# Miniprotein binders against q9h3h3: the designs that were tried, part 165

Target 1, 235 residues: q9h3h3
Amino acid sequence: EDGFTAEHLAAEAMAADMDPWLVFDARTTPATELDAWLAKYPPSQVTRYGDPGSPNSEPVGWIAVYGQGYSPNSGDVQGLQAAWEALQTSGRPITPGTLRQLAITHHVLSGKWLMHLAPGFKLDHAWAGIARAVVEGQLQVAKVSPRAKEGGRQVICVYTDDFTDRLGVLEADSAIRAAGIKCLLTYKPDVYTYLGIYRANRWHLCPTLYESRFQLGGSARGSRVLDRANNVELT
Below, E stands for the ipSAE of ESMFold2; O stands for the ipSAE of OpenDDE; V2 stands for 0.75 times the mean of E and O plus 0.25 times the DockQ between their complexes.

## First folded at step 11 (miniprotein)

Design PK6
Fold by ESMFold2-Fast, scan of step 11:
Structure PK6 (fold): chain B 235 residues (1-235), chain A 105 residues (1-105)
Amino acid sequence: as target 1 above (235 residues)
Amino acid sequence: TEDEVRKQFEELIKRFEKAMELVEYLLEMAERAAKNGDTIKARIILQWAEKLAELARKIIEELKKLAEETGNEEFKRMAEEAKRIIEEAEKRLKEVEEKVKEARS
């Protein structure tokens, strides 16, 4: 039952990746055009399948902003998949450590901070802050889901190049907080996304490596970060 | 009770139907990815289709057990129909796997 839920979530994520994306690419578009683009495509109004009255007439999988220095590197995803299949058939334990080792071996190192917000002004405001941070160079790349047919929460994903680089992960958290974001953040390595590790996965693994909670005062960073894999507080 | 077993059987059928719907959707997405030259994405999607087909097989095993335990002929027919549906889906999955393989060459 739990496995079915995880597989359903993975299937929906794959579909979103395959549908067209609305992209603001700072590598080819002047930063001065960002505010108009954000006003044209607020994520609370862009619908997944181009519903009547939305800014989009066709399906949209993701709304994304690419920074000036964005250079994607997915690593050896084919080698990762082959090793994953071998691991599953071997009967060896599937743990965060073994998944981390597979990711390192195959150079699948990128990851992302996730924030889930209800459709509305607060989501659009948060996305605008993140998008500006990306265009200004404080973050590298980000995307946000369009509004789902069922009207549930939407997700903003803020990417880092290497999930094993704790300093880089924490620097991204600081930049997100500096952009005015105060909601709960969780960090997920892309290897988990490729292998379908979501909530209620069949392996009973925590689907995220880090958790960031906003703290009012006391912290120079504005947040408390917990390493879920090692149960260690980082800030 | 007989009513409890019937409810369990119906819930398993609904889960099976949803899994088959998702498999067909994923196979269509895998073909689209392959046509767009993204054979890596196509293989990832196929892996998810395979996992859902495996789940559907486990559901069929549970349906067969309930049909045998109750001796209900209608349940047995429904389990046989589910078996036919998944065999067709598995054939389609193999066809898409071959198309993805061809797109890599």
Scores: ipSAE 0.012, ipTM 0.311, lowest interface PAE 8.0, mean pLDDT 83

Design PK8 (at its last look DockQ between E and O 0.81; V2 from the best seeds 0.77)
Fold by OpenDDE base, look of step 12:
Structure PK8 (fold): chain B 235 residues (1-235), chain A 105 residues (1-105)
Amino acid sequence: as target 1 above (235 residues)
Amino acid sequence: TEDEVRKQFEELIKRFEKLMELVEYLLEMAERALKAGDTIKARIILYIAEELAEQARKIIEELKKLAEETGNEEFKRMAEEAKRIIEELEKRLKEVEEKVKEARS
């Protein structure tokens, strides 16, 4: 993998955030319409720039599903950024604990499970499972990237409200596994995104807090979750 | 060996070029975000660009070191050119940063 792949993907994600989203909002749309919506906008067919023959004629940044309990709250991101800049100028050591404390102080606590899948049936099936789990209230919100021209992997993001709530993070993993997803999952707090911290950063901070691997015939959870910061299995 | 050093130098240049392309793209995206009134996104993009610029500076120092160790004048010229490129991008980065600050005030 190119040493800057993470930063490139981040740039593309930022670009996508500025384009229109295809959204199913369970707060305003009946759950019975989900299957028709999924059939209309399979993520493997929705194109990033609205290519001819795609379900979308206009650019689409993300395909998203909002659960009934979804409330967008990003916290004090501006205050977080200001505090981060002040911290850098102070010369104080920067650790994962420092970022955790900044996140708590400014109420920037959201995080996400990430999975990368090749375009095709497996992706669409995984997305459908996640979308159902969101509409059914097992998950709060999820999004998937549309198909790029280069045919690269698409990403599904499943959000949790609080990356410091270990139980909540694990519950989301369980819900994802219950939806039939067996691929590798990584969990990343949004605070790292808001501060521009990716894999190759000067502070050697790892933005991935948790890793989930599918386990056959194992625990009721169907996965093994590793705390990467402490190198400890949580399940 | 001389061949190994040359290969290392070429690999560093290739990495530097990729970084510069990405920084230029990020600057464009930051300006787009500012135009859209999304100062948070613009600031995030700038953080990424600043980190990449720092990595580019490290590569330049390695390039300079290799150029000095070999005494190769071509390597020295290439390292100097890389330095000029990053300084220009950093200037642009600072300009966009000031716009972000102004927009937040």
Scores: ipSAE 0.757, ipTM 0.878, lowest interface PAE 0.5, mean pLDDT 92
Fold by ESMFold2-Fast, scan of step 11:
Order: sequence, then structure tokens, then C-alpha cells
Structure PK8 (fold): chain B 235 residues (1-235), chain A 105 residues (1-105)
Amino acid sequence: as target 1 above (235 residues)
Amino acid sequence: TEDEVRKQFEELIKRFEKLMELVEYLLEMAERALKAGDTIKARIILYIAEELAEQARKIIEELKKLAEETGNEEFKRMAEEAKRIIEELEKRLKEVEEKVKEARS
């Protein structure tokens, strides 16, 4: 269907953010309870708006796992948005470097590795692996979308604290691969999300900073990571 | 051929209608975010709506050009109706923008 665009997916994600979340919080819940929680709420079966036949009767926006050390810090998003509006009015060039500086100035540094998978066993298995890595301390926080009414792919988001910390971003990629994930991963800073910038934008900005592809042979890391902005292979 | 031009025009109209539908949905979402006190989320939604409205404006310019080049009166009327629709939607977009601005102050 031609109506399903990146902006449509963004709008659905915004709506999901405002609805209740199903959360396994390792800061307050013993790790031993995780397997039962994952069995109760497999993402392929949890429905976006609730169903008698699903694990949930009420709407669910996101299914999330918070690590033991998770401490949310979105920075000064309101200041970022004000500075962005001033920048547009100023007529100064809008480039990836300009957005990076705005993000640093306002401490809006978080970002995420994204993977898109069809509903089914592979999605549920991938999510279980990610969730265990979060609870065991190898990743900080992750979330997965519930099953949409229309069907279609679901997204797993694995967050890092600082998109400018290349080593931290690569370490998260390694942990994702160690969890058994073999699909394509893309990394996006949250600054682009907070400014409503997606693939089709007037400034021709690419919100994807990194791309990770699984490597089957030779590499101890299990992946090849490309810096999309500089067109340089990092691994 | 004239049939190929008509198909192109109709595809542009369909794309325009889908964008208008999405912008209306986003404006409703922005109002919900404002009601919840989430001005940051409301502003994100408005950024997306603003980009989609700009894309719709470009479609209208293409529709107008195609109507003028063909001299087709039906195409001209459809392009004028699309222009009316986007102008009405842009007015609503501006009203929601003002509400976000007031809520932030």
C-alpha cells in the first residue's frame, strides 16, 4: 500500500509513545523473572490495541526492558527545538555537522540501533536475545513495537547514551551480534527524531549514521560496520 | 498519449489525498499531545506535518503545470480544488502551531 511511508511509521511511533508500555525493569525486578515475562509477552502476539486472543486486553504502545543501570537522560530537548527553529530562520547552512553541534550543546546525545523483522518466531527469538543482553548488563535499554492491526514489520530499538561516542556505539553492535542477531542494523541519533527529520527531508540529511551487516566468516566481531556519513568502514 | 497524461494526473491526485489524510491525522495527534502537556512531542509532530504540507504544495505546482500544458479544464478545476484543500489545512496547521507556541511560553 502506497500510504505506508516513513512519516506514517513515525506518526505511529509517536502515538505508541503516548500509550501504555509493558516494561521489564531490571532495576526493581529479579533477572530470574525475565524468561517467564518473555514467554507471557512475545512481541509477535502482543497486539497494538488489545485483543481477547492476545496476551493484552488493553492498548500497548511499546514492550521494553530496562537494564540495571538504566538512567534516562534526554537532555534539553526543548532548547534543542528552539535552537533548530532559530537556525532555520537564520539562513545558515543546515548540515549533519550543524545538527551534531546542536545536539552536543543541548546534551541530546542518545541514539539507537534499529532492526525491522516480520512478526513470527524470528522476531520473538531476536527480542528474547536482546532482552537478556539488557538484563545481563551488556546493553542499557531496548524496546520493541507490538503487532500492528494492519500487520507489517515490527521494530526493535536498542539505545546507547551518546551517538558521538563511536566506541560505545560499536560496543552495542557487538553485544547485539553476540545475542545472535544476523539481520541488517541501522543506527540513528535521537536528535533527528526530536526534530522530525526522516528519510525524505528538505535538507537531504541522512539520519542514519551507521549501518551494520552480519559477517559469517573470519571476523571475531561478527559484523561489518559502515560510517554512512564519511563512507568509511569501521570494522 | 492523453491517456498516459491522465493517469499521471490521477496518480498525483491520489498521492496528494494520502498526504492530506496523514497531515490531518498528525494535527489530531499534536492536539492530543498538547492536551497531555507534552509540548516536545507536539512540536515533533508539527515538524513532520510541516514537511508533508510542503510536499503536498509541490504536488499542487506539478498539477497546475500539467493542467496549463494540456489545456484540460477538468485538470484545472481539480488542481484548484487541491489548492483550496491545502490552504484550509495550512490554516489549521498554523492554529495548532500557535497553540504549541502559547503552551511553551
Scores: ipSAE 0.631, ipTM 0.825, lowest interface PAE 1.4, mean pLDDT 88
Fold by ESMFold2, look of step 12:
Formats: structure tokens, C-alpha cells, sequence
Structure PK8 (fold): chain B 235 residues (1-235), chain A 105 residues (1-105)
């Protein structure tokens, strides 16, 4: 153990971003083709580097579904990065509030719900449910990692467009649960990703903003959502 | 004990070596992102590499402290070798950062 697991995962994610993606784009592809596409490319069988016997012959970084209303908007990320560098040389304190203000000022507001599942039927079923929710318009955009050689857990990312809009983030949680997802979800604003801030950071910042846990017989959404910063339940 | 210090020193060296492998991988990815014209991704990768390089320098300071406390010449030599390794990687890191600055100009 070297204590840098998050940074190893981050490095692999950066590499994956630059390899080819398998994309179902509802903006250009009829919804009736989705089920065949899902059957061809289950995330438990699509391999990261195109292993023999997999449905892909070349590397795949991510498997993604874009909804009909998907409009990429990362905001002023270059301005965010410049302001971040100026802030570090200023000697001013760096806090979660500082990061929030930078994100607002530069309109870098996207974030994502994350879930981690072992390869197999549960992963493929969860992904299929999420992909259908995206194509049907209940969610905006999602991606899932392909199978690694070691067969470790894979990640599904479900994006929202504004982490400061708590009701919008909770609405996405509700849509995920309506798709039949019952595992733990964690929510991370993209501002931390664009500034390279992970668990082992010098400022002791926590990139996870919310946790969602499924409750049998609980709230109308079927989940209990905790705000990690304030230790307060939102639902 | 001296055996406990040697074990601690060897664990620090192993951590340093794993950390350097990760920084080298990140530098390769940053160069790849830059060749693709993605200066935002290149800068993200450099932020991660910069933080890890800082952690590596903290490990080097711990190695030097142990070498000084024991008077062990082998430990001193190994700490200086680790310092040379990180200095070469930091040179590469600066080169990639300068390319990102130029591409953004």
C-alpha cells in the first residue's frame, strides 16, 4: 500500500479520457437501437485495451450515453485554472468555500453521482437502466468504465449541470433510484477534477459533497442523502 | 533499534519508487494530452504530478533525517540518489508546463 490509490485511479481516468469512447448519442441515433447497442457492449465484457474475445478490438476509455438534450458546457476552465494558480501564490487560505466561489465565478458547475460495482450481471443491469433513463430524458449524460484485466470494480458516472443546485442534484439521485439502483452513491463536483484535487491533497479538502443511501420503506425517492460538509440529512 | 530504522528507511524508499513511477506515467499522459491540443487536461495532469512530486520531496527529507541520525553512509548515498531522480523528473515537469503556457498564449 502506498497511500495514493485515488491518484492512481485519477491517472488511469486521464488516460482513459484520451482513448476512444463507445458512445450511444440519442441526438443522432434512434432510441429503438439502444437495446441492441447495450447487448453488444456490456461494460463487464468491453475491455480497456481490446483483449481477445471481447466485443472491442481496440482500446476503449469509456462507454457513454448522451441524452437528446445533452449540451456540453464545462464553463471557463482555463480561467478557473489561472485564478487557482494566482490564489495559491497569494497566501490566502484555501477552503471548500474558496473552491465553491471559484467554480461559481468561472461557471464550472458540473458534477457527478458515482457508483462502484463489480463486473458481472449487476453492473450490466445497472448500466442498462441508467442508459435508458438518459435516452428517455430523466438523466442528461452518463458513462461507465470498461473491464480492467484485474477485474476490479468499475464506475458509473451520472452527470448533473450544477452542483450548487441541490434540488437538481437530488432530482438526479431520484432518477437513478427509479432506474432500480440501490447501491451507495457519492457526489463529486467537477471543479476538484479540473484542479487536480484528490483525497491526498495538501489542503485536506474533501471532494465528496453528498452521499446517497437507498432506504427500503424510506422517503418518497427511496434514498437518504447526507450533506458531508454539514453532516445534515437532506431527505 | 537500528533494525527498525533500516526497515523504516527501506519502506520509504519503496514508497518513493512507486511514487516516481506514477509521476513518470502522469508526465507521459500530460505530453500526450498536449500533443492532442488539450491544454486543460494537460494542466490537470500536471497539477496531480506537482502534488506527488511535493510528496516525494517530503520522503527525501525523511530519508536524509534517518541517514543523519544513524550516520549510515549507505542511507546517505541512497537519499542523494533519490534526490537526483526527482530533480530529473521535475525538469521534465517544468518543460511540459512551459509548453502548456505557450499553447495558451
Amino acid sequence: as target 1 above (235 residues)
Amino acid sequence: TEDEVRKQFEELIKRFEKLMELVEYLLEMAERALKAGDTIKARIILYIAEELAEQARKIIEELKKLAEETGNEEFKRMAEEAKRIIEELEKRLKEVEEKVKEARS
Scores: ipSAE 0.759, ipTM 0.883, lowest interface PAE 0.7, mean pLDDT 89
ESMFold2 (binder alone), look of step 12: mean pLDDT 84; pTM 0.804

Design PK9 (at its last fold request DockQ between E and O 0.87; V2 from the best seeds 0.84)
Fold by OpenDDE base, fold request of step 13:
Structure PK9 (fold): chain B 235 residues (1-235), chain A 105 residues (1-105)
Amino acid sequence: as target 1 above (235 residues)
Amino acid sequence: TEDEVRKQFEELIKRFEKAMELVEYLLELAERAAKNGDTIKARIILYIAEELAEQARKIIEELKKLAEETGNEEFKRMAEEAKRIIEEAEKRLKEVKEKVKEALS
């Protein structure tokens, strides 16, 4: 395992955030156009840098779908970052509880379910299911990374408004499972992203709050959700 | 064995080089974000770069320890070179951080 894979993926994500996005916005575009848009821009064929023969000629950072109820509210991220820097300077102990309190204080409460899939039909099908769930109002917003030159795994991110609302996080998992997705899901609060905290950090903070595993014949939700911090099943 | 120590030293050097390559890339991204007025993004990138720099420092400490334990002059020289590389990167990190602070003001 290349010891800095997480940091490399983070750097690529930061670079992608600065490039143009392909967006379907259900607030301004009729839902009847979604199928044509998905057919035009399948994630397995959209290339990060607009390679010859791809649906895009220009660089694409992300492919995204916004639901009818989507409202961009990231909270006071600048205040959060300032408080984080002051906390580091103070030398006070930093715990998961500290980060939770910082997130609450600055109203930086968003988080996301993450799934990694190889390029191909399974990815495009999974994305189509998620995009439909967003347009139908079961989910608020999602994005998927375009295809890299090396053909590495692509990531789908499905956002929730509040990582402290366990019910909302579980409802999003249920909607993802209802869309036919059976792979492993991990949930990461955005506060960890905004503070540059990944798996290998000096504070030993785990940025993954929840893990969802598909279960055959199980409960109505079709998954088992584990609280990683407490090692407790929530479902 | 001497061969095992050499292999360990080479693996540490490769890891250090990978860390420094990422630090350089992150510095470029931070400068781009700052130029675009995205101070939030610039700060995120800098946090990642600072953590990588800290990991690189730990690798240098291990390199120095191996160099001292073996008495190998080549290993000492390589550890000293790695130290110079990280110090230069840290200087650049500080400069970018100052630019971001100026943009917030």
Scores: ipSAE 0.847, ipTM 0.921, lowest interface PAE 0.5, mean pLDDT 93
Fold by ESMFold2-Fast, scan of step 11:
Structure PK9 (fold): chain B 235 residues (1-235), chain A 105 residues (1-105)
Amino acid sequence: as target 1 above (235 residues)
Amino acid sequence: TEDEVRKQFEELIKRFEKAMELVEYLLELAERAAKNGDTIKARIILYIAEELAEQARKIIEELKKLAEETGNEEFKRMAEEAKRIIEEAEKRLKEVKEKVKEALS
């Protein structure tokens, strides 16, 4: 409504994916080097397009940490997109269940917990906690956006292998909370991203499956997780 | 009222212009992704551009209705210009989609 913010952010994310990334890869780099890397590249200071006063002189799309056991598997995204185009042409119903079946059929199962934080100490501290959890093996992979030229909130994405595996999604939430994160988290399957489905789509699909809120005393996990589609509390 | 209709028309024009700027940016990104051999990302970008172009087309329909209702010559000219802009953007979108299809075949 306010000038296509969701579509603009999606366009920026696509552009960022195509630019160079700053990566700490625990598969090839000793864990002892992580603290120095985090100090060198705090997300609040790394600029999207480079700046003489920032840690980077060249454009950076994403800052990422890969866990020691991380093995990327995006599934058959080409097949998913071909099937999606055929489905739209066929006139068959397009529902959350339909997308779930397309994702399963093509093994496009990854998803992510998202958190949005303003540039500053809280963002850098949150990212450091997430990065350590990845390197220590509690999470598999994560990335954070650099500081935009316009300012605004930055996003931390924490990926899981299978959005249909509720226990795995909830375990990732627990690990995020254990890292000291207390802000609102939302979970989105990558199938929606690969199909260009964001807010205000013609099928009225909600790409957010889960929502996590920090809650002391309400859960042993430190959070309450809601299934957005069914409006049911999972914890 | 006439003042309300005028403000509505101006807001629709502003919204249309923002949509067209974003569509052009997305088409440039899609061509860049396709040139890099990233047909998956090119398709994602085109899906977003296609949704946005359809939203812009609905804005055009609203602009045309308001121009008809008011009989305002200025509004009619602005709606006709917007129609020309979206037709050109839709033609470019179709061309980029065809290039991506060729890369996939």
Scores: ipSAE 0.757, ipTM 0.886, lowest interface PAE 0.7, mean pLDDT 89
Fold by ESMFold2, fold request of step 13:
Structure PK9 (fold): chain B 235 residues (1-235), chain A 105 residues (1-105)
Amino acid sequence: as target 1 above (235 residues)
Amino acid sequence: TEDEVRKQFEELIKRFEKAMELVEYLLELAERAAKNGDTIKARIILYIAEELAEQARKIIEELKKLAEETGNEEFKRMAEEAKRIIEEAEKRLKEVKEKVKEALS
């Protein structure tokens, strides 16, 4: 690889954001229509650019489900970006605490659980479970990438509204697990996304705040969640 | 050996070329975001492009160092061409930043 994998993925995510989305919006669409919509647009079959034989004839950037309570609230992202630019010209050190403080000061508190799955039944089943959890109110908003031409792993993003609210983040993890999802989950605050900070950045920051691993057997059927910032297990 | 240095130089050139292709793509995306009025996204994309251009500059410094150490005239010409390419990309990067700044109200 050329050493720019994170930048390529970021570029494709930015491009996808700007292409049309396929959205099930529970705020305006009856919940009884969800199953038909899921059957029409399985993420393994919806293609990024509208390939022949796919359910979509137009490019699709993301497939998304909005819960009834979804209210977009990104905070003061413009102010965050301005403050970030000023900070970099100041010469002051950049630390994880710096990013946390910027996010809090500007109310850019959202974040997301991420999971990566290969195209196929497992992906479509996981997405359907997440989508139902959103429509039922256990989660607020989620999206999944469509099938890429190359056929690589796809990503499901499940958003939470406040990365500093540890209980809320863990409740979202539990709702994801209740949908039958057993793969690794990683949690990333949106502040890193808005500042273009990905893996292999010059400050050696780790954008992953939490990791969740499904635990088999013995204990209550739950996650093992690691706080990467403090190197402590939360569960 | 000179064969090992030539392979190293060629690998650096390939890495530089890939970085510049990605910078060019990112600049097109930033212009698209700005045209749509999405200045927040345009700034995200520009942050990524600027970091990548900085990495490409570091590759050029490695190319220049190898060209000087070997005295190889082909390497010197290739390093100068890479310098010209990144200078043009940095000029375009500044132009896109100005478009984004004008789109801010």
Scores: ipSAE 0.821, ipTM 0.900, lowest interface PAE 0.6, mean pLDDT 89
ESMFold2, look of step 12: ipSAE 0.774; ipTM 0.876
ESMFold2 (binder alone), look of step 12: mean pLDDT 84; pTM 0.807
OpenDDE base, look of step 12: ipSAE 0.845; ipTM 0.921
ESMFold2, fold request of step 13: ipSAE 0.819, 0.801; ipTM 0.900, 0.890
ESMFold2 (binder alone), fold request of step 13: mean pLDDT 84, 84, 84; pTM 0.810, 0.800, 0.811
OpenDDE base, fold request of step 13: ipSAE 0.842, 0.846; ipTM 0.919, 0.920
ESMFold2-Fast, scan of step 16: ipSAE 0.739; ipTM 0.875

Design PL1
Fold by ESMFold2-Fast, scan of step 11:
Structure PL1 (fold): chain B 235 residues (1-235), chain A 91 residues (1-91)
Amino acid sequence: as target 1 above (235 residues)
Amino acid sequence: SDPKKLIELIRYLLKMAERLAEEGRVIKAIIILYIAIKLAEQYAKETGDPELVRKVTREAVEILREIAEKTGDPEAEEALKLAEEALESVE
């Protein structure tokens, strides 16, 4: 959006986190109820700020599915933010390695595979596939954004516990592909999100660590994964 | 999060909403004002101080009133009504 800055994107993310979420929690809800829940809350129809003509009359920040083994661990986000401020005032170089070390020190290790899709059948179908994979135990947790009033693409986020565990990140990619997902995927550590670092940031950092592209008949995983920082194929 | 950073972000968003309103970008202005109010509520939760929520909501009502009066936009009129109700609940 023209004129929007990293601060605006951070504010939007914060507001979404604060607003109510629609959650299917497999830790407490039988898997047999998932199909009815997905039919009730298709992400292409759930509105961000509420609309009497949609499934929700009140604001919804995110639509989420929690797996049976899901155990949230955000780490020490407060300590991370304090260290980030100290780093910015110290004059030390701000690099991917420095941010990785900050994340490790403060145990802020989670990350996510992202896919962006226009509102409609493809989005709803992709979300249903991801949600089933979460409930069946192939993925841990996922969320999808509701439809914005301005329009535009919606995002599905599929989380992993530790962005420094490359094998775990690749295993999640394989599970996403096995769920029938064929669109472009990008992987971003949550440390970048907590620090408000997006694509167009003043430090010229690339918050995307990996990129996954569907490959028909080429890979045993069903995709090719690229290490974005080194421009090296991993699969 | 840092309450001081949150205040600066809220001030930035109010300025942005005013500019968007002046440009006739009604829906975006409304959304930015909504975000500013939500962040002020977060500040109140973190600090126990509700004054910023009252100030931000009052500022939002003022901006929305100007949009509604200038454009007659039904979205702005409805947002104004909701913001006025929110202000009454906080005052």
Scores: ipSAE 0.016, ipTM 0.414, lowest interface PAE 6.2, mean pLDDT 83

Design PL10
Fold by ESMFold2-Fast, scan of step 11:
Structure PL10 (fold): chain B 235 residues (1-235), chain A 91 residues (1-91)
Amino acid sequence: as target 1 above (235 residues)
Amino acid sequence: SDPKKLIELIRYLLKMAERLAEEGDVQKAIIALRWAIKLAELYAKETGDPELVRKVLREAVEILREIAEKTGDPEAEEALKLAEEALESVE
């Protein structure tokens, strides 16, 4: 379509998932080791494809922190993809509700708060705050992209286990804000990622379910959250 | 996207497929190979140059043949058949 850019980006994302990850796993590693690990692997310095001048000489797909209570559950992604093909063929309307139903049926429930930051101190500081919140048990799991070969913004992903659990999604937002994060956050269910729902999709779906903006002296939660799918402000 | 970066990614995916196959992850190896082939075909369509897709298909056939012979995996056998047919169709 657009010079195969979408396919290129999708392939890069697939490669990152399949390459080695640098993981701090709080299920097996004492919390006292986190600060040293963060100092060793600041995301602004870890390179995607490795560089002798960086913390890594070999490729790294993601830098991740797993909380003590983290229990991976990806659901039935293959069944989801088959059902998605059937839905597109059926002529039925493709809406947030239809995608939600597919996700529930196939148990593909995880989602994530996203923040995009330029490489540098602010990114490393934000990641350290998120990582500490994960290890302290206020968030379940998070990951951050390494520095790309050409540079560009890096992404921090903070996961929740069920995007249909509004309270859980909002609790994660509150924990992110309590960790000192003040930038724009958007929430995307993993079902949208698996099905290729991005900003300019042909069904005109908003690619994110929630948007969070920091408010100084505003709400008790430290942020204003919008339900973008239903166009409702949750405060 | 930059054509040179796309070629670099394709070659990277082929190496990844070899690594995954050696690790015994046949399904992920096949996924990586399918992406390499898809990107090479899109490159050929965009540029009109089939040389890269021929090279990628030859390498994919070799990797898939090795996987199929070692494991007898039906998905690897089917992927091999499709890659061989694609290679025959180029030029």
Scores: ipSAE 0.608, ipTM 0.869, lowest interface PAE 1.1, mean pLDDT 86

Design PL11
Fold by ESMFold2-Fast, scan of step 11:
Structure PL11 (fold): chain B 235 residues (1-235), chain A 91 residues (1-91)
Amino acid sequence: as target 1 above (235 residues)
Amino acid sequence: SDPKKLIELIRYLLKMAERLAEEGRVKKAIIALRWAIKLAELYAKETGDPELVRKVTREAVEILREIAEKTGDPEAEEALKLAEEALESVE
C-alpha cells in the first residue's frame, strides 16, 4: 500500500511537470508587469484541469516565476534513475548518504523549500510575496500548484541550485522570511522527488532535509532551522 | 488508494502522451506512457483485475507505433518493442 501511494503521487507530480505552465519570466518580461500577472492568475483560483469559470480553460501544471538570472540545470536525471535501479538490485544499503552521492555523481543538485497552504487569501498573498522576491533577485525561481478538483492544500516551491550548499539553502530561507512568510517550511532535494522518496517510503528515509520555523520578533534571521535528517539545530 | 482516481489518472496520462507526441515531445510522451502502464499494473495488483493492463498497454503500443513511424526515433522504436513484448505476455 505504501508503494502504491508513493507511485500515485509521483505520477501526479510528473503529469504536472509535463502539462503547460503559467510563467512570469523576468528574463524576458519587465518587472512592472508582475502585479497585473499576479492579479490575473491567483493560485487559489487557477484550476489544475481547466474550468471556463476560472482564469484558465485548459490544464495548468504549475504557476511559476523565473528570476532574471535563472538558468535551469536538472543534471543527468536519466543517469540518476539508471544508477538508482542498479543500487536497488545490488543489495547495498540505501541511506541519505548513498542518495547524496548519487545526486552529486549525476549533478542532480537542485532542491526546494516547500510550504503548504489552504486555498484562499493567505496562499495568494504568500505567493505574491515570493514572486516579488524572485523578480527582485532575492530568490532564483519559484512555483505554486494550481487548485486541485477536490480542494486540499496547495504547495509553493522555492528552489535553490545546490542542496549540498547549506549556506545557500539558509540564504533562501532568510529571503522567504523577509518576503513576509511565517508558515512552516520544509526543504526537499530534487533527487528525492525524482526517486519517489515521499512519506512512508520503504527505506525509512526522512523525505525532507531541513525544517524552518518562524521566530516572532526574536531572531535577526527571522527563523529557526533544524536539520531533520540528523536532528541537529542549525540556527 | 482510490481505484477510481487511479483509472482517471491513467486515462489522463494516455491523453497527455498523445498530445506530447503531436507536439514532437517524444521523450516526454514515452515517459507518460510508461507511467500509465505502471499505474495500470498497480491497479491490477490492488484489485486483482488484469484487464486494464492489457487495454493500457495496447493503447501505448498504438501511440508508440505512430511516433516511431513518423520520427524514426530510436528511443520510441525501443519503447515500442518493449511494449509489444509486454502486450504479448498479457494476451
Scores: ipSAE 0.595, ipTM 0.869, lowest interface PAE 1.1, mean pLDDT 87

Design PL12
Fold by ESMFold2-Fast, scan of step 11:
Structure PL12 (fold): chain B 235 residues (1-235), chain A 91 residues (1-91)
Amino acid sequence: as target 1 above (235 residues)
Amino acid sequence: SDPKKLIELIRYLLKMAERLAEEGRVKKAIMALYWAIKLAELYAKETGDPELVRKVTREAVEILREIAEKTGDPEAEEALKLAEEALESVE
């Protein structure tokens, strides 16, 4: 990492993961309860550290919706971290290809489409659309960050099981677009998150693998997807 | 990074470690302490003041000691030994 910001971002991400989550779990909760849950916990109003005037009095790290068939698998994160330290010591070049091989070896395969939106109606509307797509089975799982104390953009994360499965990644993009989402999306494999690959990393790697741009009125897919590292159009 | 924000996050992580330990989440408690120490090191780099690293490491040792004594968890005992060694090597 080429900067102090990357470590700070990694620590904040870890803290959010470890704090309590507000979860709608479609594996155990009837889909008919979703609309009431979304009305109770709009992400523009849920506060990161709790506030008596907000829907939550206690800290909330994430607001999440789990699909009916959701089955989490994080892989061997400990083995990944040990291999990462060995790689750094080896003097071998740190590249997207090398990180991809570490991820495959240790089965750390999940990844996510990211969208960043300002707090307000558009964020809450986008989240509701994504949440319904998850409960209806078009997406597997998603989460959205609560409102930060200082304000700023919030992030919606839509997960896929395997970042090396390009078809699966593209199918998730299509489902997001079908839910009415028109903003820029970027795709980040969880291996990059675990290893601290953010915007200011010391290897100058692009922190995301793909970007998706909405295509107004034109494309059969509804979006154009770019491989950011290689600058190659995938769709 | 803003030094004031680092101190706030470090304090938050130390409290989180205590909560996770009470919930029996020993591995996650150890991770929270690890990041608290890393952020203290970042603070030292930005300000030139190493005192926060010593203070945070001492607090981590105390939390790990409580976890090890209450649970007998081998990972907590190992983390405690490493943290005590790190504290001894400071200066």
Scores: ipSAE 0.495, ipTM 0.813, lowest interface PAE 1.6, mean pLDDT 85

